# VHH binders against Formin-H (forH), part 1

Every score and structure here is a prediction.

Target 1, 361 residues: Formin-H (forH), of Dictyostelium discoideum (Social amoeba) (q54n00r34to394)
Amino acid sequence: VSLNEIIDLDREFELLLDKLAIEDPIKRKQMQSLPDISKRTLLEQNKADIYRTVKHKGPIESFADVKSVISSINTKHVPIDIIKTLRIHLNTADRDWIQSFLDNDGVQPILNILKRLERNKNRKRKEHSILQWECTRCIAALMKIKIGMEYIASFPQTTNLMVLCLDTPLIKAKTLVLELLAAIAVTDRGHGAVLTSMIYHKEVKKEITRYFNLVQSLKIEKNAEYLTTCMSFINCIISSPSDLPSRIEIRKAFLNLKILKYIENLRADYNEDKNLLTQLDVFEEELSTDEQLNSQQGTQIGIEDLFSQISSRVTGTPSQQELITLMTHFQRMSSSNLGLGVWTLYNALANQLEDELKIHP
Structure headers, positions and changes below count from the first letter of each chain, unless a header shows other numbers; antibody chains aren't numbered by Kabat.
F, E and O stand for the ipSAE by ESMFold2-Fast, ESMFold2 and OpenDDE, each averaged over both directions (binder to target, target to binder). V2 = 0.75 x the mean of E and O + 0.25 x the DockQ between their complexes.
Where letters were taken out, [cut] stands.
The coordinates of atoms that the task and the answers printed are left out; those that the model quotes come from them. Centres of patches stay.

## First folded at step 1 (VHH)

Design e03 (framework vhh_etentamig_d1)
Fold by ESMFold2-Fast, scan of step 1:
Structure e03 (fold): chain B 361 residues (1-361), chain A 123 residues (1-123)
Amino acid sequence: as target 1 above (361 residues)
Amino acid sequence: EVQLLESGGGLVQPGGSLRLSCAASGFTFSDYAMSWVRQAPGKGPEWVSGISGSGGYTYYADSVKGRFTISRDNSKNTLYLQMNSLRAEDTAVYYCARDYLGSWRSPTYFDYRGQGTLVTVSS
């Protein structure tokens, strides 16, 4: 962004504050100190008022008929300008309009665009990224209102397609998606949806393990705002459950990906970035707190105690012989020179089976 | 309609204490992290403190650590800021803010603010 663009944004925003009759010097100065993204959002809402009062050019001629609007975006080749016009309208539409939009499956065309972009090997990478960004902003606009947030949190299909955007080269789109997923994850229904969507992300992107690409981005990306948002999202999904076992389980996935080493490197590379350092502190402080709580509850169990519990439940049942057979396999593994790799393979197979049988820790 | 209403500001001597309150309505209060943000005369906004939706995790700016305590009562939809050992540099308008999009950033990204409450620390 050039100096002239920054000056233009600040000047336009000052004119908006004048138009809105914000005369309080303290409030005006606070508003002028908002991030550029917030200023652009407010300016876009002001411009949307102009669009709402006249017939729009192109297939969205009027916003009075919700079904007509949905039909105009439910085509194979939707121009970027039409999605921009929709996004502006969604930021200013009343609750009744948004409810009608949701009831008539208005979100589905937006999701269809995101799905096509993910499958598309088109050479128009810039146009692709811009369209992905505008679709993400439409979802953000819907989430500003309670009914939109509840809808998105209730339908995993939406979060599944949002999460595919995490591998986009457009850093601002990745950042916004993480912010939106974090907002969804703070709700009970939304937390489960986001965790399930990260499994979907692993499947579609063929990750070696869940969260791999996300954690690798902490090493690869050099954008401080993105890194802060990424850590914030990680902290959010770990801290949202009220129960200790759930938090420990989610955090374990990140610890196994060596996130603590990346946090150490980020502290060295971004030693003056207060926002990022705060999120790194949050991760380590909450880890320490939960480790103390876990120790106090005596939830740690050793191999012998675990076997004793299994044995007491299985002895005298038809499953006893199968347990003996399984332990014989483990005995052979422990005598092998294959080491850690064979144990991790068995654990991967066990995890797959448990998922199929809906057995969860 | 999201509404945040701050109260509890006033004039206090250095070393004194004040408790700020923020009454929230129009959303499920317990689902959102909340923040206190202040703006001193002639300066930009400064994030002061943040609290998770459950109240289990709290965060503070270095300038207020050990002096201020953020808390919430989800049964009353109310956010609090207990300010102890007040200094002249704490003079500011204090705003209650809902975390926009569940952000844990500092300063927190937010699009909903209250009207603010003025705190003046002077002898």
Scores: ipSAE 0.005, ipTM 0.337, lowest interface PAE 10.2, mean pLDDT 78

Design e04 (framework vhh_etentamig_d1)
Fold by ESMFold2-Fast, scan of step 1:
Structure e04 (fold): chain B 361 residues (1-361), chain A 122 residues (1-122)
Amino acid sequence: as target 1 above (361 residues)
Amino acid sequence: EVQLLESGGGLVQPGGSLRLSCAASGFTFSSYWMSWVRQAPGKGPEWVSGISGSGGSTYYADSVKGRFTISRDNSKNTLYLQMNSLRAEDTAVYYCAKESYRLPYSDAFDIRGQGTLVTVSS
């Protein structure tokens, strides 16, 4: 926990005690001596109760008119307190209010804020991370209701902007983003949206390949909760498809980034962290299970069979001549004494091109 | 279409035993991590136990460790929870969940079945 987070907590808790009219000095001191986790729990619970009635002058005066609420957040400079107030309300609002919010494009202003934060070069300011955190919490609140989850899973622009928050220095914010993306990835409609968002992340962050920054974070980050959530997210996107070929293809991207070596290092560094070890076990066991299933299926993918399939699809098309040219390059490589290295390089280039063309399952 | 159907709950005396079952369909069962999650009246969901796709790795919440045993039969697409030495605080609706050792947003996840009620009382 940062010093700024500690200062913010103590100040907010003091304001809560004032709001509850706790004037007894003994009781006030006793409550101020509570553990930080208890203070945060009471603060969130009581903030929800305070805003439920909407009878005090706050950043948003009334939630009765959904369109007015949306208009108040659809401005170029939205104060963080307005987004906090919205987040609290979204956690307590009924289904009909949330449906109206979604129907009137209430998510779009939140996405616009995330888009502006990414375009702003001032990403090193603490206020940026806090605003990303509050916007992400608004999305989390919407996802607690089935209609909100379905909305977010159905619109790829939402997941595209959520992944940009993974670059935040605020560990709790990127942990939450990965939890939300994992939740979306296990839905039928959301899995494709999450995979597409990781291509978008690669393009915006100028990664050498998809998942590079994500896998690199397993080496860089020293927060056990983040590491557990990151591995859980990776496991969710790999294991969500019911078909074996899709799981193998998605997993290959991570294997190519040497994730198994990072898993080995994490086992050594976090040998007593049960939650993290569970996620590391899941990755390795699912890999083993799928390799066994692939072998048992007797999948006969020979060079001749693959070539026959490709040839039948391109013969008589403009692509036929390009295929002949490509095969001529491979014929020259097969005559070379450079061996495995040349084939490995071509495979790396092909994987990168497929990522850019969004051919990934 | 993912379908999960829990069964085996009921009324038991403290110290008694129950075996819960979850019949799964609509996905490749052997490929997914499975969990048991419980929710007592008026409380949030609590993760109870998890098992890997192969059944090789099992994990338990401290509150049930040594008393509950999770297992699976991949040939029958069925998940089990053997509950021994039951206590009053084990009273809850028990849910089968796909791909979760932890459910921070359980209300948003449409991968849980109807649940099965376990009541531990005299």
Scores: ipSAE 0.000, ipTM 0.221, lowest interface PAE 14.6, mean pLDDT 77

Design e05 (framework vhh_etentamig_d1)
Fold by ESMFold2-Fast, scan of step 1:
Structure e05 (fold): chain B 361 residues (1-361), chain A 123 residues (1-123)
Amino acid sequence: as target 1 above (361 residues)
Amino acid sequence: EVQLLESGGGLVQPGGSLRLSCAASGFTFSSYAMSWVRQAPGKGPEWVSGISYSGGSTYYADSVKGRFTISRDNSKNTLYLQMNSLRAEDTAVYYCARGWDYSRTLYSYFDYRGQGTLVTVSS
C-alpha cells in the first residue's frame, strides 16, 4: 500500500469540491454519490491544481504578495467571490504566509466587512448572510493554525463581531460561530474575551440579561446539531475557569434563565440523540460535582452567614437604613401567602439591575 | 504553556488491548475536564471519550462504548485510555485534549491537544 492508497478518497474529494468552489448542496451530494473510480479520476485530473495558485476572477491574481491580497479585500465593497477565494487560500497556505497575513493586519478587512453587515442587517438580508458566512469561514480557516488561533483569542474585537452572528437566520453560520467561540473559550487568554463579547452582545442586541437570546435558542431552534453545539459552548464557558467561584458565578447566569427546564424539555424531545444527551449530561454532572466540591470546602453559605457579611459592610453607612427597609419588605413577604413567585420576581429584577450596573461581569 | 504528551500506542492484532497515557503540564490538571480524540488517515477528528475534572463522570462515543475506559490520576497529572477488543477501524492517531472536545470538526486546536500516539490494529 503506497501512501497515496492510504488517503481517504471521500475526504480528498470533498477538499477538491471546496477548491473548485462547488457549494450547491444538491450538486455536492450528486458528486459525492459518484462511483469511487470516477472520484479518483477527477482527483487525478485535478492533482496539479493542488500545487498551483488557484486562478482567481477579480483583483487577486496571485497569493505571492500578501499585501496585494490584503489590499484586494480592504475596500468598501468586496465581492463575495474574492472572500471565497481568500477562504480557499487560507485553508491551504503555509505558516509563513499566514504569519505575514496576520502581521500586515489581514484580519482587519474581514472584521470591517462584518461591521458593515451589522450596520446594514435590515437592508440586504440574503447577500449579508452569504458574506457573513464566508467571513466566518475565513476566521475558521485561520483558527486551524496555532498562530491564527492565538491572534483571534488575543483580540476581543474579533469575538465581539463573531457573537453578533449568533442572531443570524442561517443555522449553519451560528452553529459554526458557537463551535469557534467554544474553542476560544477553553483557552486561558480567550475565555475572558468570550465573556466580554457576550456582554457586548447583550448591549448591541438589547437583551433583557446576558445569554438571554442564547438560552431562548434552546427552546426555539429545532436543529439537533445546533442544540448540541450550543450546549457544548455553554459547558465550555462555565467549565474553562480552574477556580470554583468563577464556575459557580458563570453557571448562576444560566440557572437564573431556567436552563434546567429547557434541558428537561430537550431530553424529552431528543431522547435518542446521544450527542445532545451527552452535552445535557455534562451540564448537570458538572453542576452536581461543583455543588459537592463547594460543600466539601466548607463554602456552604447559609442565610445567617450571608446576612452577617452584608450587615458588616453596610453598618455605619447611609445604606444601613435602606437595608433595614429592604429587610422589612422581605419580612412582610415571608409572612404572606404569596409564595415562591414573589421571591423569584425580586431575584429576576435584582439580576437585571446587576447586569445594568456591571456588578458581576 | 499547556503541554500534553501522549504515549502507549503501537501495533496490535484485532481483539487485543492497549493502554494510552497522557502526561499534562503547564496548567492545573485537576481543574479541567479531559478528552481523547482520534484521527484516522484521511478522516476528520472523532471525539472518543471524556472525563470530568474529578473523574466522577465519564462519557464515550457509541463506536467505543463498552470497549474503552477513560480514567485519570490527578495526583500524577495523567489521563488514561484503556482500549479493549480493538478493531481495524480503531486505527488512528490518538490525541489527549483539554476540556470537552466532543465536536467532530475540521478544526484542530493543536495547543489544546498533544502530539498524538499512533495505534495500528492489523493482523
Scores: ipSAE 0.013, ipTM 0.449, lowest interface PAE 8.3, mean pLDDT 78

Design e07 (framework vhh_etentamig_d1)
Fold by ESMFold2-Fast, scan of step 1:
Structure e07 (fold): chain B 361 residues (1-361), chain A 122 residues (1-122)
Amino acid sequence: as target 1 above (361 residues)
Amino acid sequence: EVQLLESGGGLVQPGGSLRLSCAASGFTFSSYGMSWVRQAPGKGPEWVSGISWSGGSTYYADSVKGRFTISRDNSKNTLYLQMNSLRAEDTAVYYCAKSPRYYDSSGYWDYRGQGTLVTVSS
């Protein structure tokens, strides 16, 4: 093996590690210690990405000036073909190009197109739906890179315009929008943006309540991929918050819209669709789990609150010592490894005494 | 701050096994579904496996079904992926993701950290 061949392999492999964003020095050393055959296999599998990273001659050259690209789409009448070309480029552009595009407000012209399309209400015009679809795909391409996902998730204006696309008759477009919104909703900053955008959707579309059109689509749409994605989106927005109260409040909106009845109907109509059934199971399983957690928390709060009330009534009275004695008996019972039966027996005896004393709760 | 730290990747021969781990912090791990997502060199991200919050339900991409096993230890805030019968096409950077989706082929995941590289080569 020649020295030139060794140098070429190591150089190309270093570029691959950069492309994969492997910056940890320990991880890089481990990767560099791989056998040459393993390095060549990874490079062969990734040769198209390597050519893009090295800025190989081709269509990418037409996009060398990011600001010129942004200017070309920042007009009142943007041809569909220009947006298609942008979408193709965004799927292949390197991280530095995408960062420059975001930093120079490249997303804003795309949002302006979506805003103009919303003002024009002709749902039957094919060119309107195609342009909306291509703009949505540009956003999707940006979200495949982490910096693009974080940008989209941090700016509610972007998600506000995405949710307006949910009214499109083009099933593949509304499916993609829900897929993207679900991905945003599971990020730290994106959940709040998506919830805010659904309020905006309600206001613009004059819905009776938030999520009304979304839940109604579970009855109206007969496309299994759409239904699966819609349920996945609903599951994402309910279950993203770390705190139980937030999940209960979000889920309550869907329960009030009778989503459980629609889930029942979907199980009957799509009994062989494993992907859809999985999302229906997720909704019901998480509901059950949260109801169990809520019941357990209520029990813990109830015990402490009851004791606080008893203590307040008895502390400083002659009965304080008797309460301490009773609590000492209960402490011994709890530490004795005696089963439920002892507590049950005590409760039966307490009920009997209360009946004799005519103390009725 | 939600943090997910993947580990356990390495070089293995076809037919071999590896166990990946994901250490989670900054959220109540036991309350969330989790997923494994991979990105092969030159390809987009693909969903691999998902597990419910309760651990009672597990889901797999057709390409890994019967070979990979997802599991979790809620007491240790750790997600696992046991990979058996590894193939050259399993070569990828593997990421863990917080998500109520237990399956998804979209690839639009907010996965954190550098991931862990798995190389399957003879």
Scores: ipSAE 0.012, ipTM 0.419, lowest interface PAE 8.8, mean pLDDT 77

Design e08 (framework vhh_etentamig_d1)
Fold by ESMFold2-Fast, scan of step 1:
Structure e08 (fold): chain B 361 residues (1-361), chain A 120 residues (1-120)
Amino acid sequence: as target 1 above (361 residues)
Amino acid sequence: EVQLLESGGGLVQPGGSLRLSCAASGFTFDDYAMSWVRQAPGKGPEWVSGISGSGGSTYYADSVKGRFTISRDNSKNTLYLQMNSLRAEDTAVYYCAKGRWLSYEGFDYRGQGTLVTVSS
């Protein structure tokens, strides 16, 4: 609507990034290209934490007893209206009430509902989608408070059930789930939980490979807000690790699914959507930067540097003796009448072992 | 006034087992998550394990996962830590704490602690 409203949101969000000490230019650009709803959610989370420390106010007196509330939702059949009322209360309850709710396993009944809905997904689809939506909004409400975000980021059982909601026909519910998962993935403890949850998603949905359904949605869905949020989520899970090898490994899964072709098609179809184009730019710029870093590191790493790194990691550990034994075998082989063929055979065996270790960790 | 009293520590050889207990008083035990926190000689406090108020959820530090089991008896206001396959690095004073998170400031350490020494 008004220019002033748009400028105010961007200005407030810029201040939030400063407060959170997000100084990396690429990360900052990524965050600034989030949909307006994601920006407002993060701002609201910050404001809610301030409000709850000052006001100490809950909206409904009947919710004074946390255990009674938990008991009312910890039944085999919970009316949708009770979950809606809980969601409203979670958005306004003071920090101590939320802490008591978390400490008394208040999240578990919500997770049980989501798990039950997944078991019965072929029945009452509209009712199931609405209940999934309300449960997801309860999780969103908890994430507005730091203790709730920390709880959810620390325990992958929550994110495991959230990723199952990505199968919903409700585009706004898919968008919210991806927005929440992206917020979790940018935290150090939450990144691992989200990666684990995407493996769980693959197994439950019987995907041919991890992220298959997610990447296919970039071709199938025609909602610009969803597409922007989906790309943002992908960028978050790839770029959250500070170490180059982790980013390369995660990104490989998406590259193998031909994501670059879908990005090209999205640029053509959504050529005026600033937020989507920014998320597409972030993906490609980070890929280029990491490829340059990877090439530079490969060029600068010699035999002596590699051995120094390995030696430093195993010296003083039980593995030290095995490394010495292995190096002794290599020393003997290098002194033999056998040539390049011996080293290529060792490399072939090492490649096979590395592949097997990924299957049987 | 919150009071926590730990017991069950002692000297044990590597590979041995010990069961720690914490008697709680001065608050509604069932309403709060409880944790075990340890402090090795010359080091800072390390969160070891946590359990929800109902006992339905349990959490462990990576260093003890698979070896330690946290449990509680709300009828007796008592928290337990079953420690198996003990290692020299498990040597520490173990404290019972009110709360679930790693944050030291987030816990109420009213107990005196119980010393666990793992040595051959």
Scores: ipSAE 0.000, ipTM 0.348, lowest interface PAE 12.2, mean pLDDT 78

Design e09 (framework vhh_etentamig_d1)
Fold by ESMFold2-Fast, scan of step 1:
Structure e09 (fold): chain B 361 residues (1-361), chain A 124 residues (1-124)
Amino acid sequence: as target 1 above (361 residues)
Amino acid sequence: EVQLLESGGGLVQPGGSLRLSCAASGFTFSNYAMSWVRQAPGKGPEWVSGISGSGGSTYYADSVKGRFTISRDNSKNTLYLQMNSLRAEDTAVYYCARSTLEDWYRLLSGFDYRGQGTLVTVSS
């Protein structure tokens, strides 16, 4: 906080006490002795034409009223200490309290803070990073309990905002985000959400290809804990699916970004870091294992494998929309009671078109 | 037990006037600053006006300055809000509130107790 901001705070707070008609010298002294964070929160609540928290009574430290807690964090300028207090409580709260917090949209104010920080990213960078860190820790606390993990995995808005934090200069925040995303990615519903969020990251950050910034961080960052967590995240998103085609397709994106060269460099630069070396070994061992499995299955192409090959060639190209349209026709056909005959007719028409275009001899 | 009982609300035409009252019991009324807070249908609560314990200082939201007058009678433990030149936007449930220092959460809200409220409808 700048000196001018500190001077403004004290002046504005004194004006607030006047507006609230607090004239008792003892009460004024007690209020003026409040921490700056409390003064700032009170000013924000009372500068609004509408006081959102006025119906909620009791100290935030008691946490007896979930809605009061949510109202206290549902402001445009939430002080960092309020988020810290929430984080501490979320780590110790019982299941019923957390369930009530989730049911009353308690996560939304945290997401609104992250969204606002991304919008104003190039302003007050250090303050933004610290607030990102505390918000991420609140998400981490929720994920420690099954209902919180299920909630976060079910709402893609959460993972979308988490991936946008990956370009923060605060290495510990970036590391925690990747750790949480890896934990989400190993769940059934969460894997798809994380992959979709990485596509969202590419679009928002204007990456030349998906995972570009993530892979470049393996060259740029010199923090061993971050590098280990980054490799662990990459390994989790690749190896979480039980089906070979999904693993091959995800891994292909990383191989095309020359990740094997970066792994070689990391082995040279971090030759005594056992945790990092283990993650590098996992990547290379899984690659080798899957290449062997793929070779063994090369003559048996299933529907999943064939679609994965088609999808990888057209996703992100102008042909993607035509493929979606074609698949929509097939979805309608499969939902009808017309049976095998329609599929065989479509195959006959496709064969005729291929012959006319000289695609097949 | 602290009790605040609001009264005086009703239906009025735009440009009309209403006088709201709040009967206080269970505490030493003259020792506390008092406020009026309103909540319009579908909106959050809005602070309207405040008065010191002695009645010597009064404060108003910009939306009501020059139209509303807050006053109190400490001998009767009663708070008043004289509402003149009423507008459709003044339609709300009006609450009487005591302003105290007890803990930081109450300070964040700016209010202590609140009664059942009294409905003011400004419509033609």
Scores: ipSAE 0.000, ipTM 0.192, lowest interface PAE 16.4, mean pLDDT 75

Design e10 (framework vhh_etentamig_d1)
Fold by ESMFold2-Fast, scan of step 1:
Structure e10 (fold): chain B 361 residues (1-361), chain A 122 residues (1-122)
Amino acid sequence: as target 1 above (361 residues)
Amino acid sequence: EVQLLESGGGLVQPGGSLRLSCAASGFTFSSYAMSWVRQAPGKGPEWVSGISSSGGSTYYADSVKGRFTISRDNSKNTLYLQMNSLRAEDTAVYYCAKDTYRFGEWSHLDYRGQGTLVTVSS
């Protein structure tokens, strides 16, 4: 199921409830609890009206001023109804409105809410989980448009707070977060952001190693949709880099966590679930393919390829100046008569630093 | 960075056949699953077919099973879609998409090319 299809169904059904003037919380809850097939049937019965309303309706009166909207959500205590209303609007807003929202730092209040929820966490409180869910859906709505996806993929602070939501007891929220992170990970800038966020997750949740809780969820969770999405996310993280050494290093972290044993158990427990089996097959096929490529003569990464990857991740960030300084040092070393020994010593020091900092290779 | 270029579309009569090609560059083609996605006039995008990195596994939407065949040539960085028994409902712009192992799941527009138009009409 594509992310856009999931977002569209929820969005259009909520618009239908608004169009039908169903404002009673009890009635809305009953309608929202209907199976997806029933929701699609009701939308089809109202297709011409609802799609016309979505395409030709201007911004909601209360949403005409983007700065006013941002101010209303940039408070210490934001009612859930306001975030829900924002989520509905983000799903229907045109590109120009979304651009203005991003330009006026509209994402930051949503991140501030997620940060406060993490600080004041009470995992058993329903309102807490619902607010995390609504904030995650706002992020999903923004990612539907290229400018929103680029914004989210460019800033690890956004993905850092998204990964903390993986601690929610609400299975549908965990599933959505992993779907969004997978979508981010397949972009060039977003892959690095997601990897950085998983380091952040490890530090905040005090994991022994990166991905520990994620891999353990493959044993703990009994929801096939979640398991499929989790394996899909893992596959995206590993296989997004075009560079063989990067894929091998990322996959090594999962292999060290005994993921192959969990895959074997999942095959036994879910032997007729085609979607899950497909993701398990992908993991093992890519492992086999990369092991074959790694053993063959002639697979070699070049200096230009490595620098291109570094440059694309660092350009436009605060780290750009430090990279320029490092490259200046390398330029001086390359023009010197010092030879192989100095590069070997530098590599030994880099290896030691990486070990001390526990950097994912 | 990913670059995909589709070709092979055109006008064909119902019951006819077309073979689409996608030339890929900017990534290690042999390491990634690939998909075909189409968008018919006035409709949203529809995932059509997917193929694993090795070519060992292939997947199809119910609407095209038994009529379409996806294949790849990793030595030429090229993806193919053989379309047989074409129907008017197959009329669409066809896009090649890099599938980073949400296998068969279309999720990012920047990973598809400009597309190639297939028109099935008498």
Scores: ipSAE 0.000, ipTM 0.168, lowest interface PAE 18.1, mean pLDDT 77

